# Miniprotein binders against a2bj90, part 146

Target 1, 235 residues: a2bj90
Amino acid sequence: MSRSARRKTSALNTVLRVVEVFASIQGEGPFTGTYSVFVRLAGCNLRCPFCDTRYAWSLEAGKPLGVEELVEEIARYEPSLVVITGGEPLLQRHPLNSLVEGLESLGLRVQLETNGILPAPARDEQLWRVYHVVSPKDVPVRVPGAKLHPSWVDYARATGRAWFKFLVANEQHVREVAEYVAKLGIPRSRVYIMPLTPEKLDMKELLELHSRIASLAVKWRLNFSPRLHLLVQLP

## First folded at step 18 (miniprotein)

Design SX12
Fold by ESMFold2-Fast, scan of step 18:
Structure SX12 (fold): chain B 235 residues (1-235), chain A 106 residues (1-106)
Amino acid sequence: as target 1 above (235 residues)
Amino acid sequence: NPDDEDEAQWLLKLARIYQRAAERAARRGDYDKAIYYLYLAVELLLEALELFSNPEIRKQIAQELQTTAERIEAYAKKLGDPELAELLLEAAKRLLEEAKELAKKS
């Protein structure tokens, strides 16, 4: 009856490194406008130059939180959507599957945001059942070391639970995205383009950039993602 | 073409927005972010240059491209990563060559 017999491998299934948990409105992607709780996990396998969350790059930036404790904290917000983001959440894949299981047991809808470098979920993972917004960093933003894992295309086709969201500044970027998704066989209905917003845009500049990218989405027959939280000044 | 003029003016405006963002990033010591924004500005300036037919405006854009490439080179030298700095310096040299070639077009 020794409690010290607890396996180290069991701890990896029940502890996540968490940077922050907060309530806001999902400002991006297919669930734009949804009352959400955001869970930012620590650690990232990229160093994107445009990254606004550099404080989450190191795994040590996150506090260790037990899955059960984190599920209870999330539940107190009574969210319509749980957005798990980071860093790169799939770096903590094993305890992340346990978190998803706990959240689903409460009937909560879960969305994962990932750079798509690590493989898509397998059918026996809890992550197979949730929504994924994949943000490739190879095109058009050309981050070194970024390459979309091909399993994400198969996952999207098999489940209908993945979308691909691309940061764009101009029509040339949209053209590169269109060529990229055609080459990989990603359906246009699963593709979002989103404005690549530099820091400190005034509201007029921010609206104009949104308007121009939205017009390109119509022209190229792609979906448009705003950055709604920036427009309404929420985190 | 009035439609091309509107697009060209927007591209110049957006390029200058990214240049200002690069300057702010550089002041914080985020030279990799600054360089990235300057590369976006270069892409926008090149696209604007294709849409303008006025020789004086084209000359101004070519000069702005050269200045932007020089800023990329200066910021690259401030990076603590010698391998990344070398790649960025080589890219800046290619941009300077492109700007010079485009400046020849009337």
Scores: ipSAE 0.488, ipTM 0.758, lowest interface PAE 2.3, mean pLDDT 85

Design SX13
Fold by ESMFold2-Fast, scan of step 18:
Structure SX13 (fold): chain B 235 residues (1-235), chain A 106 residues (1-106)
Amino acid sequence: as target 1 above (235 residues)
Amino acid sequence: NPDDEDEAQWLLKLARIYQRAAERAARRGDYDKAIYYLYLAVELLLEALELFSNPEIRKQIAQELQTTAERIEAYAKKLGDPELAELLKELAKRLLEEAKELAKKS
């Protein structure tokens, strides 16, 4: 291979397909309320019927951005947290590890949001060292093809850097989640339930749904994740 | 029990929230999303039916279940898959038979 072709191939291995980069408040999970930069990567290995970001399903929806360029763009926001989401970010695993390395070199805290179908990070990956919010889609929402990879449970126990966030609509869903995490041996301290909010809810409906799911979290001794950005009308 | 009545009323209200969400999704052509929300509504209506003992309320819920099943069939046809539409029609019929059986249990 020529020197030019070899350099181009190397550069392509450090390019991410990015849908959008924007600043907001993390509205969900263990870091709720944190000033964050969101990096939405293109491509997804699921087609969830309730998905609000269908525009990110295709890899072609993303603009190719070099890792160094993306790190510089993120750094200009001076965020307390970098949230890497998608689609499914682990579909772009190789350049994602390079991005994480760059962000960590600047002392930035990184959180990955993943559906958990692809394996958890190995110890020799940069991804091993960052936080992960895993959103299984096999229980209770039963999306076809959405089987949680068992390595995520081992990763959570080994590192304390993974949490499991479940979309729920009612108490039957919470019961299914409780049974699921007990069978897998996931500690309740690492489990969040979050309201399954349909689009275009009025504020009263949104608050009522949040209140009821929060009450179920107390009853079942699980953590509660709001969708705070929806409540305060941020992106 | 007042707590059971509050829970039953909330389940019925939540089912109607998802039914309205399904209607909004259908208006945008998102029939897969609409069908998913209607299935959530069916699950909530069945839970509410178990908690209500009043025969008139149970009859109203059974009628609402039937209407929801018909909407699932209609949206399935809009997906352009007549085989899926027939499968969903069969599932809706089974859900209705389950609801009728629960209604007979006073």
Scores: ipSAE 0.433, ipTM 0.708, lowest interface PAE 2.8, mean pLDDT 84

Design SX14
Fold by ESMFold2-Fast, scan of step 18:
Structure SX14 (fold): chain B 235 residues (1-235), chain A 106 residues (1-106)
Amino acid sequence: as target 1 above (235 residues)
Amino acid sequence: NPDDEDEAQWLLKLARIYQRAAERAARRGDYDKAIYYLYLAVELLLEALELFSNPEIRKQIAQELQTTAERIEAYAKKLGDPELAELLAELAKRLLEEAKELAKKS
């Protein structure tokens, strides 16, 4: 291989397509309330109708950014948690493992948000060592092509580092989630239900929807995830 | 049953929230999102209809289901996919027939 081709290949192995980097509060899932830096990677393998981040669907929506440069940018925020989201971050799996290695070398806690279509991390990946919030889109929201890869259930059992977060609108959705997780052998302790919020709810509507879904979580013995950032009007 | 009426009123309110969200999505040209929210609204309206015993309220829900089905058909045509538009129109017709049958059970 020529030196120029070798350098180009090396750069591609350590370059991510990044849509945005910003500080906020993690509003969802097991780390709700944590001061976080969000890293939105470009590209997605789904076209969810309810998606609020359609601007990240194309890989071309992302600016190429070197892993070392991105690690330095993230570190300047001094976050308690780094949330890597997308699109679908696992589409950029190889440079993502390099990013995770860099962040962990600085002692930073990392959480990946994924739709779970692509396989869970293998033991020799840096991604094996970090937290994962898996958002299946086959149930109850029924997005075409959105089948959860079975390796995520095995990963959750082996590591205790994966949770499953489901968007729900009503009790029928919660029932479908309960049946789904029972069939797959996912422990209820690793399951979150979260309100399926349409855009631009007023505060009273948003709070009432949260209250109703939280009550269903109690009834069905599941965990509840708010969308805290929506309630406190943060990104 | 007061608990059923409270739940029915909430389902009706939530259905209307999704209908408004669908209208906002349609104004932006996001017809797939609009259709999705309208299907959620239909599901919620059908659940509310089963819980209400008042004939006038049931009639209002049936009319709202019809209007929602018509909106789904209209937005499906905007997607530019004739096969999908036909499939969604058939689904809307089936849901409308189911709603009419449920409305008879007063």
Scores: ipSAE 0.460, ipTM 0.736, lowest interface PAE 2.5, mean pLDDT 84

Design SX15
Fold by ESMFold2-Fast, scan of step 18:
Structure SX15 (fold): chain B 235 residues (1-235), chain A 106 residues (1-106)
Amino acid sequence: as target 1 above (235 residues)
Amino acid sequence: NPDDEDEAQWLLKLARIYQRAAERAARRGDYDKAIYYLYLAVELLLEALELFSNPEIRKQIAQELQTTAERIEAYAKKLGDPELAELLLELAKRLEEEAKELAKKS
């Protein structure tokens, strides 16, 4: 066993609490339409009132799974993209870096979805090299305790590997997003607005909400993220 | 302005969508989610009100604001957090008074 393999089997760096692993199409953000495997990690540092995955809030909701076993499971799907989501994946930062190392060793492209409260990756982390979609929860959705860590703006500027995705319902929300990103110095080219969809919309309502938010994206010169999986009825 | 009327009608429709989502959340006992969706509905109703000039429609929006505030108050009483519940009840009462004043001016 190599020194690297022995390091990977350290208990502190090799066990993740995993809620679910499933194949679907990435429906959101810069990689919309990509055949992906989703890895939902347990634990979250927020209690967003609109959260549809409340079952993932506790770390105890996740099954302990070794990094090597998880890499093998993901690889069987032969995905174009691995989407690591949660909860908040950065709560399990140490074993997450080991997972990313294993996935990159197989040539797999990795995207992390994060609320951005915890610091952005440092240069010596495996996470430095992968894509990040940061979903701030302080604006416009105003979740208590949700403050974007300023290092995410620096990371985005330095690497070109982070985008900021905001849930919006109306033009006032888009205005708040535009003011927020301008004050933080986030380039508009890295900003996505996405419809804030409540559960059980009919297809006509879902399409109209998408159309309205997309039109606002054009008006405000921001990028638009659909929720494509909802439109095509995938998980 | 025809664009303002179209936008205002959409805001009313979206507010009603969030109100239905709130009702479904409340039926599951997710009162925090229900209250959040009702606050989104309030924001949408207030935006719609700024775009409508028709007195009958403005009166309808005022009535919906009052009903939404009453629902926030009812759900807040169901929360297991007494401090947060009291804060939300005070906000709901303020919204009810604003809706009543608005109705008098329609």
Scores: ipSAE 0.467, ipTM 0.756, lowest interface PAE 2.4, mean pLDDT 84

Design SX16
Fold by ESMFold2-Fast, scan of step 18:
Structure SX16 (fold): chain B 235 residues (1-235), chain A 106 residues (1-106)
Amino acid sequence: as target 1 above (235 residues)
Amino acid sequence: NPDDEDEAQWLLKLARIYQRAAERAARRGDYDKAIYYLLLAVELLAEAAELFSNPEIRKQIAQELQTTAERIEAYAKKLGDPELAELLLELAKRLLEEAKELAKKS
């Protein structure tokens, strides 16, 4: 089948369960500060105690949207980056690959945020070609049932398109992250530590926590991710 | 050491921030979130105790650790998931034993 015929078939039969679509600034990770459209997909394979998006845990929390409709909605924002998040987006892997194909056709940069429990993209998936920020939940936050799939390390080495982002509160957490990434052979250049912010910090507390974690990133020779949207009071 | 004292004061402050966050989460019925914030507070209190040279401050932190343990137990009993409750209580017991040892060592 031709590429055009395959695209028509995918568009007619491919549906994603979408919780929300909104424009903001990417506040985290390697693309911090980028004007982005966030696409939150429904469903999650974890129940993280610190999760701020519990409303997205159920697949039924998402409205069914066709890939073509979603691409059109995203394009109206004219974003510099499309951030696909969730829940866990890889639970909707097949329609997600179709979405990525549509977004790439428009020249849009795509970043997926994933907990890394499900396998990394295979070379024949559209997802192989986009950026991934993997947030393992096995260390240091120790979410029950969480385990990083080993294929993510191979994907990161093969493509240079994956980074690993860890929530940390103190130096002991950073030490655990350093040991974990060394054991798995994850390059330090692909590792971000990010403040584990409890809900409703005042601005002075938020800034102090950011400063302390940033200092630990320097000490341990790791990259630092802020939560910029919290510091500038964006959603 | 002034640097150790500054770090100790920050860790104590951060532990209390997580304890307040736990109380807010509990008021909303998010007992699993509350327990995790209290577990973070336990780790931070243990680290602070090691850095404080004043034995009276370490004694106060030890009492605060005991109070935090009692709060974890109370919140675990309110969880609607018995398997998760058992897992979290097991984790809490392990972390509290480690924290008590660290507080004594200094």
Scores: ipSAE 0.486, ipTM 0.767, lowest interface PAE 2.2, mean pLDDT 85

Design SX17
Fold by ESMFold2-Fast, scan of step 18:
Structure SX17 (fold): chain B 235 residues (1-235), chain A 106 residues (1-106)
Amino acid sequence: as target 1 above (235 residues)
Amino acid sequence: NPDDEDEAQWLLKLARIYQRAAERAARRGDYDKAIYYLFLAVELLAEAAELFSNPEIRKQIAQELQTTAERIEAYAKKLGDPELAELLLELAKRLLEEAKELAKKS
């Protein structure tokens, strides 16, 4: 198609419901410490009791933004990493693939945060080529309806572009994670455990919880994810 | 065992952190979050009890488990979901039964 016809078709199918766009440091997962722009998409297919971003649960919480407009906004920050999070970003899968295409055209690195209930990317999706941090909610935190889609394990094995990040409070949770990933065939090198922090911990409590979970990561030979932004008081 | 005692003390501290978080969530009307944190506190209290050899401490933990279960029951009634409330009330009753067994020395 012509450029004008492609633009018209893109505009009709490339509107995202966006809650917020902001610059910060990635505080979690394999890219901890990276200067990033966060794009929080609206809508979620879970109602996790411990959720800190309940304001993003409804699609109506998001402002409709065209992909081209959003790409331009993100580019102005000149980020080392674009973090697409939510809610559950894969609920807006079609326009999300278009956003990823636009960001890749600028040479920007993209990381998606997902609960892993919806299927992993297929080879013909733009999402196939970006990084994914999958946060299962079935183990150990046992959110009803939060079964990890088995395609995520296959995607991780095929691409090396997925990691699995688990919220944990104690050693029993780490044991459950270890059993879960062993049964699914997920290599320990792709597994992160992260402290399950309730809101409004003081800094001493936050550091102690981080220290305890980090020690368990060493003991169980898993990777550790901090919540660095909480420690340095960034969004 | 000294390392078991240190672990047990940490579990008690963490349980109390989650109980305080539950109270804050309840004040905001987030009863589902409050109940979730109380269930985490119950798990932590139960683990701590297994690591303590002192029967008096185990009895104190059992009493704290009972109080936590009563709070779960109170918050469940405020959820506005009668089916979920019934399930949570059954879970709270099971926890109360487990607390009674923990209080028994044999």
Scores: ipSAE 0.542, ipTM 0.780, lowest interface PAE 2.1, mean pLDDT 85

Design SX18
Fold by ESMFold2-Fast, scan of step 18:
Structure SX18 (fold): chain B 235 residues (1-235), chain A 106 residues (1-106)
Amino acid sequence: as target 1 above (235 residues)
Amino acid sequence: NPDDEDEAQWLLKLARIYQRAAERAARRGDYDKAIFYLYLAVELLAEAAELFSNPEIRKQIAQELQTTAERIEAYAKKLGDPELAELLLELAKRLLEEAKELAKKS
């Protein structure tokens, strides 16, 4: 078989389990307000009680899609940012690195959303080169099994391409986050706090919760992440 | 202190928001989600009780804490994971005792 044919066959063997692909505005984290395509991968290594995407927990919830097909689908949206989320995307690490390679070859900016339980990217992975928003679930929300892998702190310091985003309800949660990041040596400039919004919150309640958490971010000298898509009623 | 009263009123309001979210989750059979929101409500009620100077309001919060603990216990019994259920019950029991002690302080 020729090298070209073997490369094509190898690409066809790289498959991701994909739940959904859709265009929206990134509502959270350092790229808030960016026109984005969201790629939700199937499978998760946590069972967070506050999870609103429980339909993505099983790997079998995802349709098998080849990396090449997925790159073409994403490119048709002409996005400013590709947000790879899930479940836990790093459960599909090998084909995910191939997806990132394909997207980067088109000049597309990629952001990964991860719970941080699995190790951070190594220097020889394509994932080393993209942005990561790590959402630890051990503090303050105390999800069983949700221990942040220490390599994420080293990755953040080495690359400047990782931020840590925490769900908070009140000042005690913010205090726990501040203590947690200080103990791990995470720079304050890499930390976002975000309102823990339950479903069916009315607009007045949603705005008040955002305002209270934003005020705490100022008080504690942390970054604030809204949930902008909820405020503007986008997916 | 007017600032403490404003903060206490917000915490009480937020606790009730999470309690309503828990009821909606329970109606869908999402008992783990319901327990999580009730746990947050207990934390918020305990914090509010410490900030209120009015002993009658603190007594009402203590009663609400008791009712919330009973809901947590009822929902935990409906979880399919007995180890997780036992863990959540112990966490809720500890938090409830702490909250009741706060409400007793004059």
Scores: ipSAE 0.551, ipTM 0.789, lowest interface PAE 2.0, mean pLDDT 86

Design SX19
Fold by ESMFold2-Fast, scan of step 18:
Structure SX19 (fold): chain B 235 residues (1-235), chain A 106 residues (1-106)
Amino acid sequence: as target 1 above (235 residues)
Amino acid sequence: NPDDEDEAQWLLKLARIYQRAAERAARRGDYDKAIYYLYLAVELLAEALELFSNPEIRKQIAQELQTTAERIEAYAKKLGDPELAELLLELAKRLLEEAKELAKKS
């Protein structure tokens, strides 16, 4: 292997295209309320109309950062949780596995947020050992090109390290989610419904929407995810 | 049932929240986002219409459905993706016709 090829293959010289790194509170999903560092990776394989992070859609939107450099930056925050999000993080799968290995070596808990279009981790990937919150965009929000890869259901059953988080606006959406997860054999204990919030709601509207979706979660025996960061005005 | 009317009032309120969000998105030139929010508003208005028994309220909702569908058509014409625009125009046209039929029956 040439010097250049060896350099490109090295985990320490593997490059991720990173849009932003910032500390906040995880506002969503099973780790709601956790002090976290968010790592937003560039590139996405969807064009969700409700997307508020359109600036991350292109790979070119990200600054190239070496895995070692990124691990050091994350570690300075001393987080309880590292949230890797995007765009779609699995588009940068090879360097992402190297990042996860580096973070795990420091004893850091890692959560990936993914649209679930690309396959779930294999047993020999570093990604196999971390937490995944899968946000399907085929049901109920019907984003063109979105289809959950079936391997995510198998991964969730095998590891207990995946949850499925669905954006919902009304009871019909919750019904569609319930039918979808039943058809796929996803246990309700691994399912979260979350309010589909339009931007710039006033606080009273935001609370009312949260209350309504939470009530539907109780009625349908599903877990509820708030969008806590919106309620407390954090990034 | 009184519970159905309370649910219908919530759906109507939420539909109007999405309509305002659509207006903000359209003002920024995010016509795809605006259309999506209006589509959600239409779904919410249609559900509310099924739950209301008062014919005057049903007629008002049917009118609001028609207006929302027309706004989807207007925004779709500004969208750069011609295939997506065509699908949304077809959807808006069907929703407009359904709203007209519901208004006649209420």
Scores: ipSAE 0.425, ipTM 0.717, lowest interface PAE 2.7, mean pLDDT 84

Design SX2
Fold by ESMFold2-Fast, scan of step 18:
Structure SX2 (fold): chain B 235 residues (1-235), chain A 106 residues (1-106)
Amino acid sequence: as target 1 above (235 residues)
Amino acid sequence: NPDDEDEAQWLLKLARIYQRAAERAARRGDYDKAIYYLYLAVELLLEALELFSNPEIRKQIAQELQTTAERIEAYAKKLGDKELAELLLELAKRLLEEAKELAKKS
């Protein structure tokens, strides 16, 4: 059997619940500006009041797709980056590891977006080897039930493959982030602050909010994440 | 202090942006989102109030805080979760009393 046939056979009984697959530009975090395919998985363990993707909260919102089928769909886009998001992707941890294995076998770079409530990958998981953008929802946005799992700090230090991205509205939020990451021992180089944008801002308001948060990032010596896709009107 | 005035004016503008976002969310029936944006507006208004020395502007901000508390109370009553609605109503009443005291002191 060829290596491809063997890999396909290994993944055959693994299924993910998928809301959508689409190509765009990564607008956020350390890979901002990268041509990416977004894979939105169904299901979430939070109910963030500011959430823009409430349609993905239920596992029933996702259609069942086999891992091999999903790998083939993603590969057709020829992406520079595969962004796996949701909901909370780690709710589908077992099939997600199989998806990552398939994507890595094709030489594709993978980034996971996670709220960080569930534990970080163990060394024997395929997820150990990919990039993670962790978006804590306990600070500063104070979502009930959103405590960051401490294993994410250990994972970041061990691998250099995790960053922490915080939604902020004002300088008080940035101060809270700075205190939080100092207490947990998260290096500033791994920290991004991003504007907490409400829906339906006009372009002038959106740009002004970005400018103000970017200025705070400089002042506090943190990295800045835009929401570039909103500024250039992409999905 | 010119830097404080610029910052304070930005905080007022941002608070009004969140208040408009809350109105849009409420029109869609997303009362939890509306309440969240109103609480962000409250945080911003309180920060702006501390940076403004002008008594007329301080009175206007205190009045806007009272209006915001009333909106939180109105939206909380429309939530289907009775326990959450009761908690949010209690918080809104506390905020309204604090805003009334701030209005007296400006």
Scores: ipSAE 0.506, ipTM 0.771, lowest interface PAE 2.4, mean pLDDT 86

Design SX20
Fold by ESMFold2-Fast, scan of step 18:
Structure SX20 (fold): chain B 235 residues (1-235), chain A 106 residues (1-106)
Amino acid sequence: as target 1 above (235 residues)
Amino acid sequence: NPDDEDEAQWLLKLARIYQRAAERAARRGDYDKAIYYLYLAVELLMEALELFSNPEIRKQIAQELQTTAERIEAYAKKLGDPELAELLLELAKRLLEEAKELAKKS
């Protein structure tokens, strides 16, 4: 392999299609309330009907950015947590591993948000060492093509660095989640239920929906994820 | 009982929240999102129907289910995908038949 070929191969592993980078508070999951920088990667392998970020579905929605440039941009925010989301960030797996390596070299904590269709990280990937919030779309929201890859359960058991976050509207959805995680052997301590919020809810409706899903979390002995950013009017 | 009535009233309220969200999505041309929210509304209305024993309330919910299914059909026709539209129409018809059986008090 020539020097030119090595540089070209390295560049393919160090360029990401990025939709947006912004600072906010993590509003969801196990790190709710953490000052975070969000990196939204372009491209998605699903077309969820309830999706609020349809502008990120196409890879062409993202601007090509070098990993080093992106690491420097993220570092300027001095975040407590880097949240890599999308679309589906694992569609850009190879340059994503390079991004994670760069962020870890600066001592930054990284969380990936994924639909879990693509396989979980292998031990030799940089992604093996970071946190993952897996949001299955097969149960209860029944998005076509959204089957959870079984390797995510093994990854969660092996590392303790994966949680499963489910969108729910009612008690029947919570029952389906409870049955699903029991069948897969996912501990309840790693399961979050989160309200399936339509856009443009008024604050009273939003709070009432949160309250009802939180009550179901208590009843079913599952963790509750708010959508805190919606309640406090942050992006 | 009082717990069933409180839960049923919440399910009706939530169904109406999703119906309003569907209308907003439809106004933006997001017909797939609108249809999805209407399916959630149908599920919530069917759950509420099982909890109410009052025949007048059950009849009102059955009428609301029919109106919701008609909206699903109308929005499905506006989708650019004929196969998806037909699939969604069949799902709406099946939910309606299930709701009709559930609405029968006997």
Scores: ipSAE 0.455, ipTM 0.726, lowest interface PAE 2.7, mean pLDDT 85

Design SX21
Fold by ESMFold2-Fast, scan of step 18:
Structure SX21 (fold): chain B 235 residues (1-235), chain A 106 residues (1-106)
Amino acid sequence: as target 1 above (235 residues)
Amino acid sequence: NPDDEDEAQWLLKLARIYQRAAERAARRGDYDKAIYYLYLAVELLLEALELFSNPEIRKQIAQELQTTAERIEAYAKKLGDPELAILLLELAKRLLEEAKELAKKS
């Protein structure tokens, strides 16, 4: 293959469709409380009814940004954590690997948030080396078309770099999560339950919901994820 | 027992929180979100029904389940995704039938 053809192929793998880039505190999962830059990629392979980021569903919602430009923008925030989310970021897998390479070269910690429908990273991907919070949408929230790809369980066991975060509304949901992760062989130490918060709750209702789901996490011996950004009114 | 009663009261409160959230979503035209929150309210009401033994409270829950199912049907008709509408409506009908059977147990 000519050098010109290789450069064209490389350029196609270095452009991402980006909806937004902003600084905030990671409010969810194993890195809750961390000063983070959020990179929301466009495009999603699900249409979750409870989704609060419907504006990111279409690839056309994102503007094309070069990986080098995006790395430079992220670095200006001096974050403790880079959170790559979407939509479904793995829909843009090839340029995403290039982004991760650039961020790692700066010593930045990277976390991907994914619905887990697409396969987990292979050992030769840059994505193999970063953290993943997988949010299955088949159980308990029953999104049509959602099914966790089994490679995510293997990836979690092989690397220790994946956690599974489940939206729950009640104890029956927690029971379903416990049964699901036991059946798949996911260690409870890798499992987070998080309140399924309807939008525009008042602060008292939001706190009560968090308290109840946290109590269930203790009862069922699972980790608890708040939605801290909602409690402190950050994006 | 007192723990079951406290849990049941919380489930009722949470169901009503989701019902209010559904109303807000519907006012914005987010009918799929509204239907989903009502589906969660039905699940919570069914769980509360299992924990309450008082016949008057059980009757009130059965009435709330009926009106919630009717709201799901109304919103489903406004949804632009017929496959999702059919799925959510079928889930609501199944849960309502379970509620009717549970209400017969004494």
Scores: ipSAE 0.393, ipTM 0.687, lowest interface PAE 3.0, mean pLDDT 84

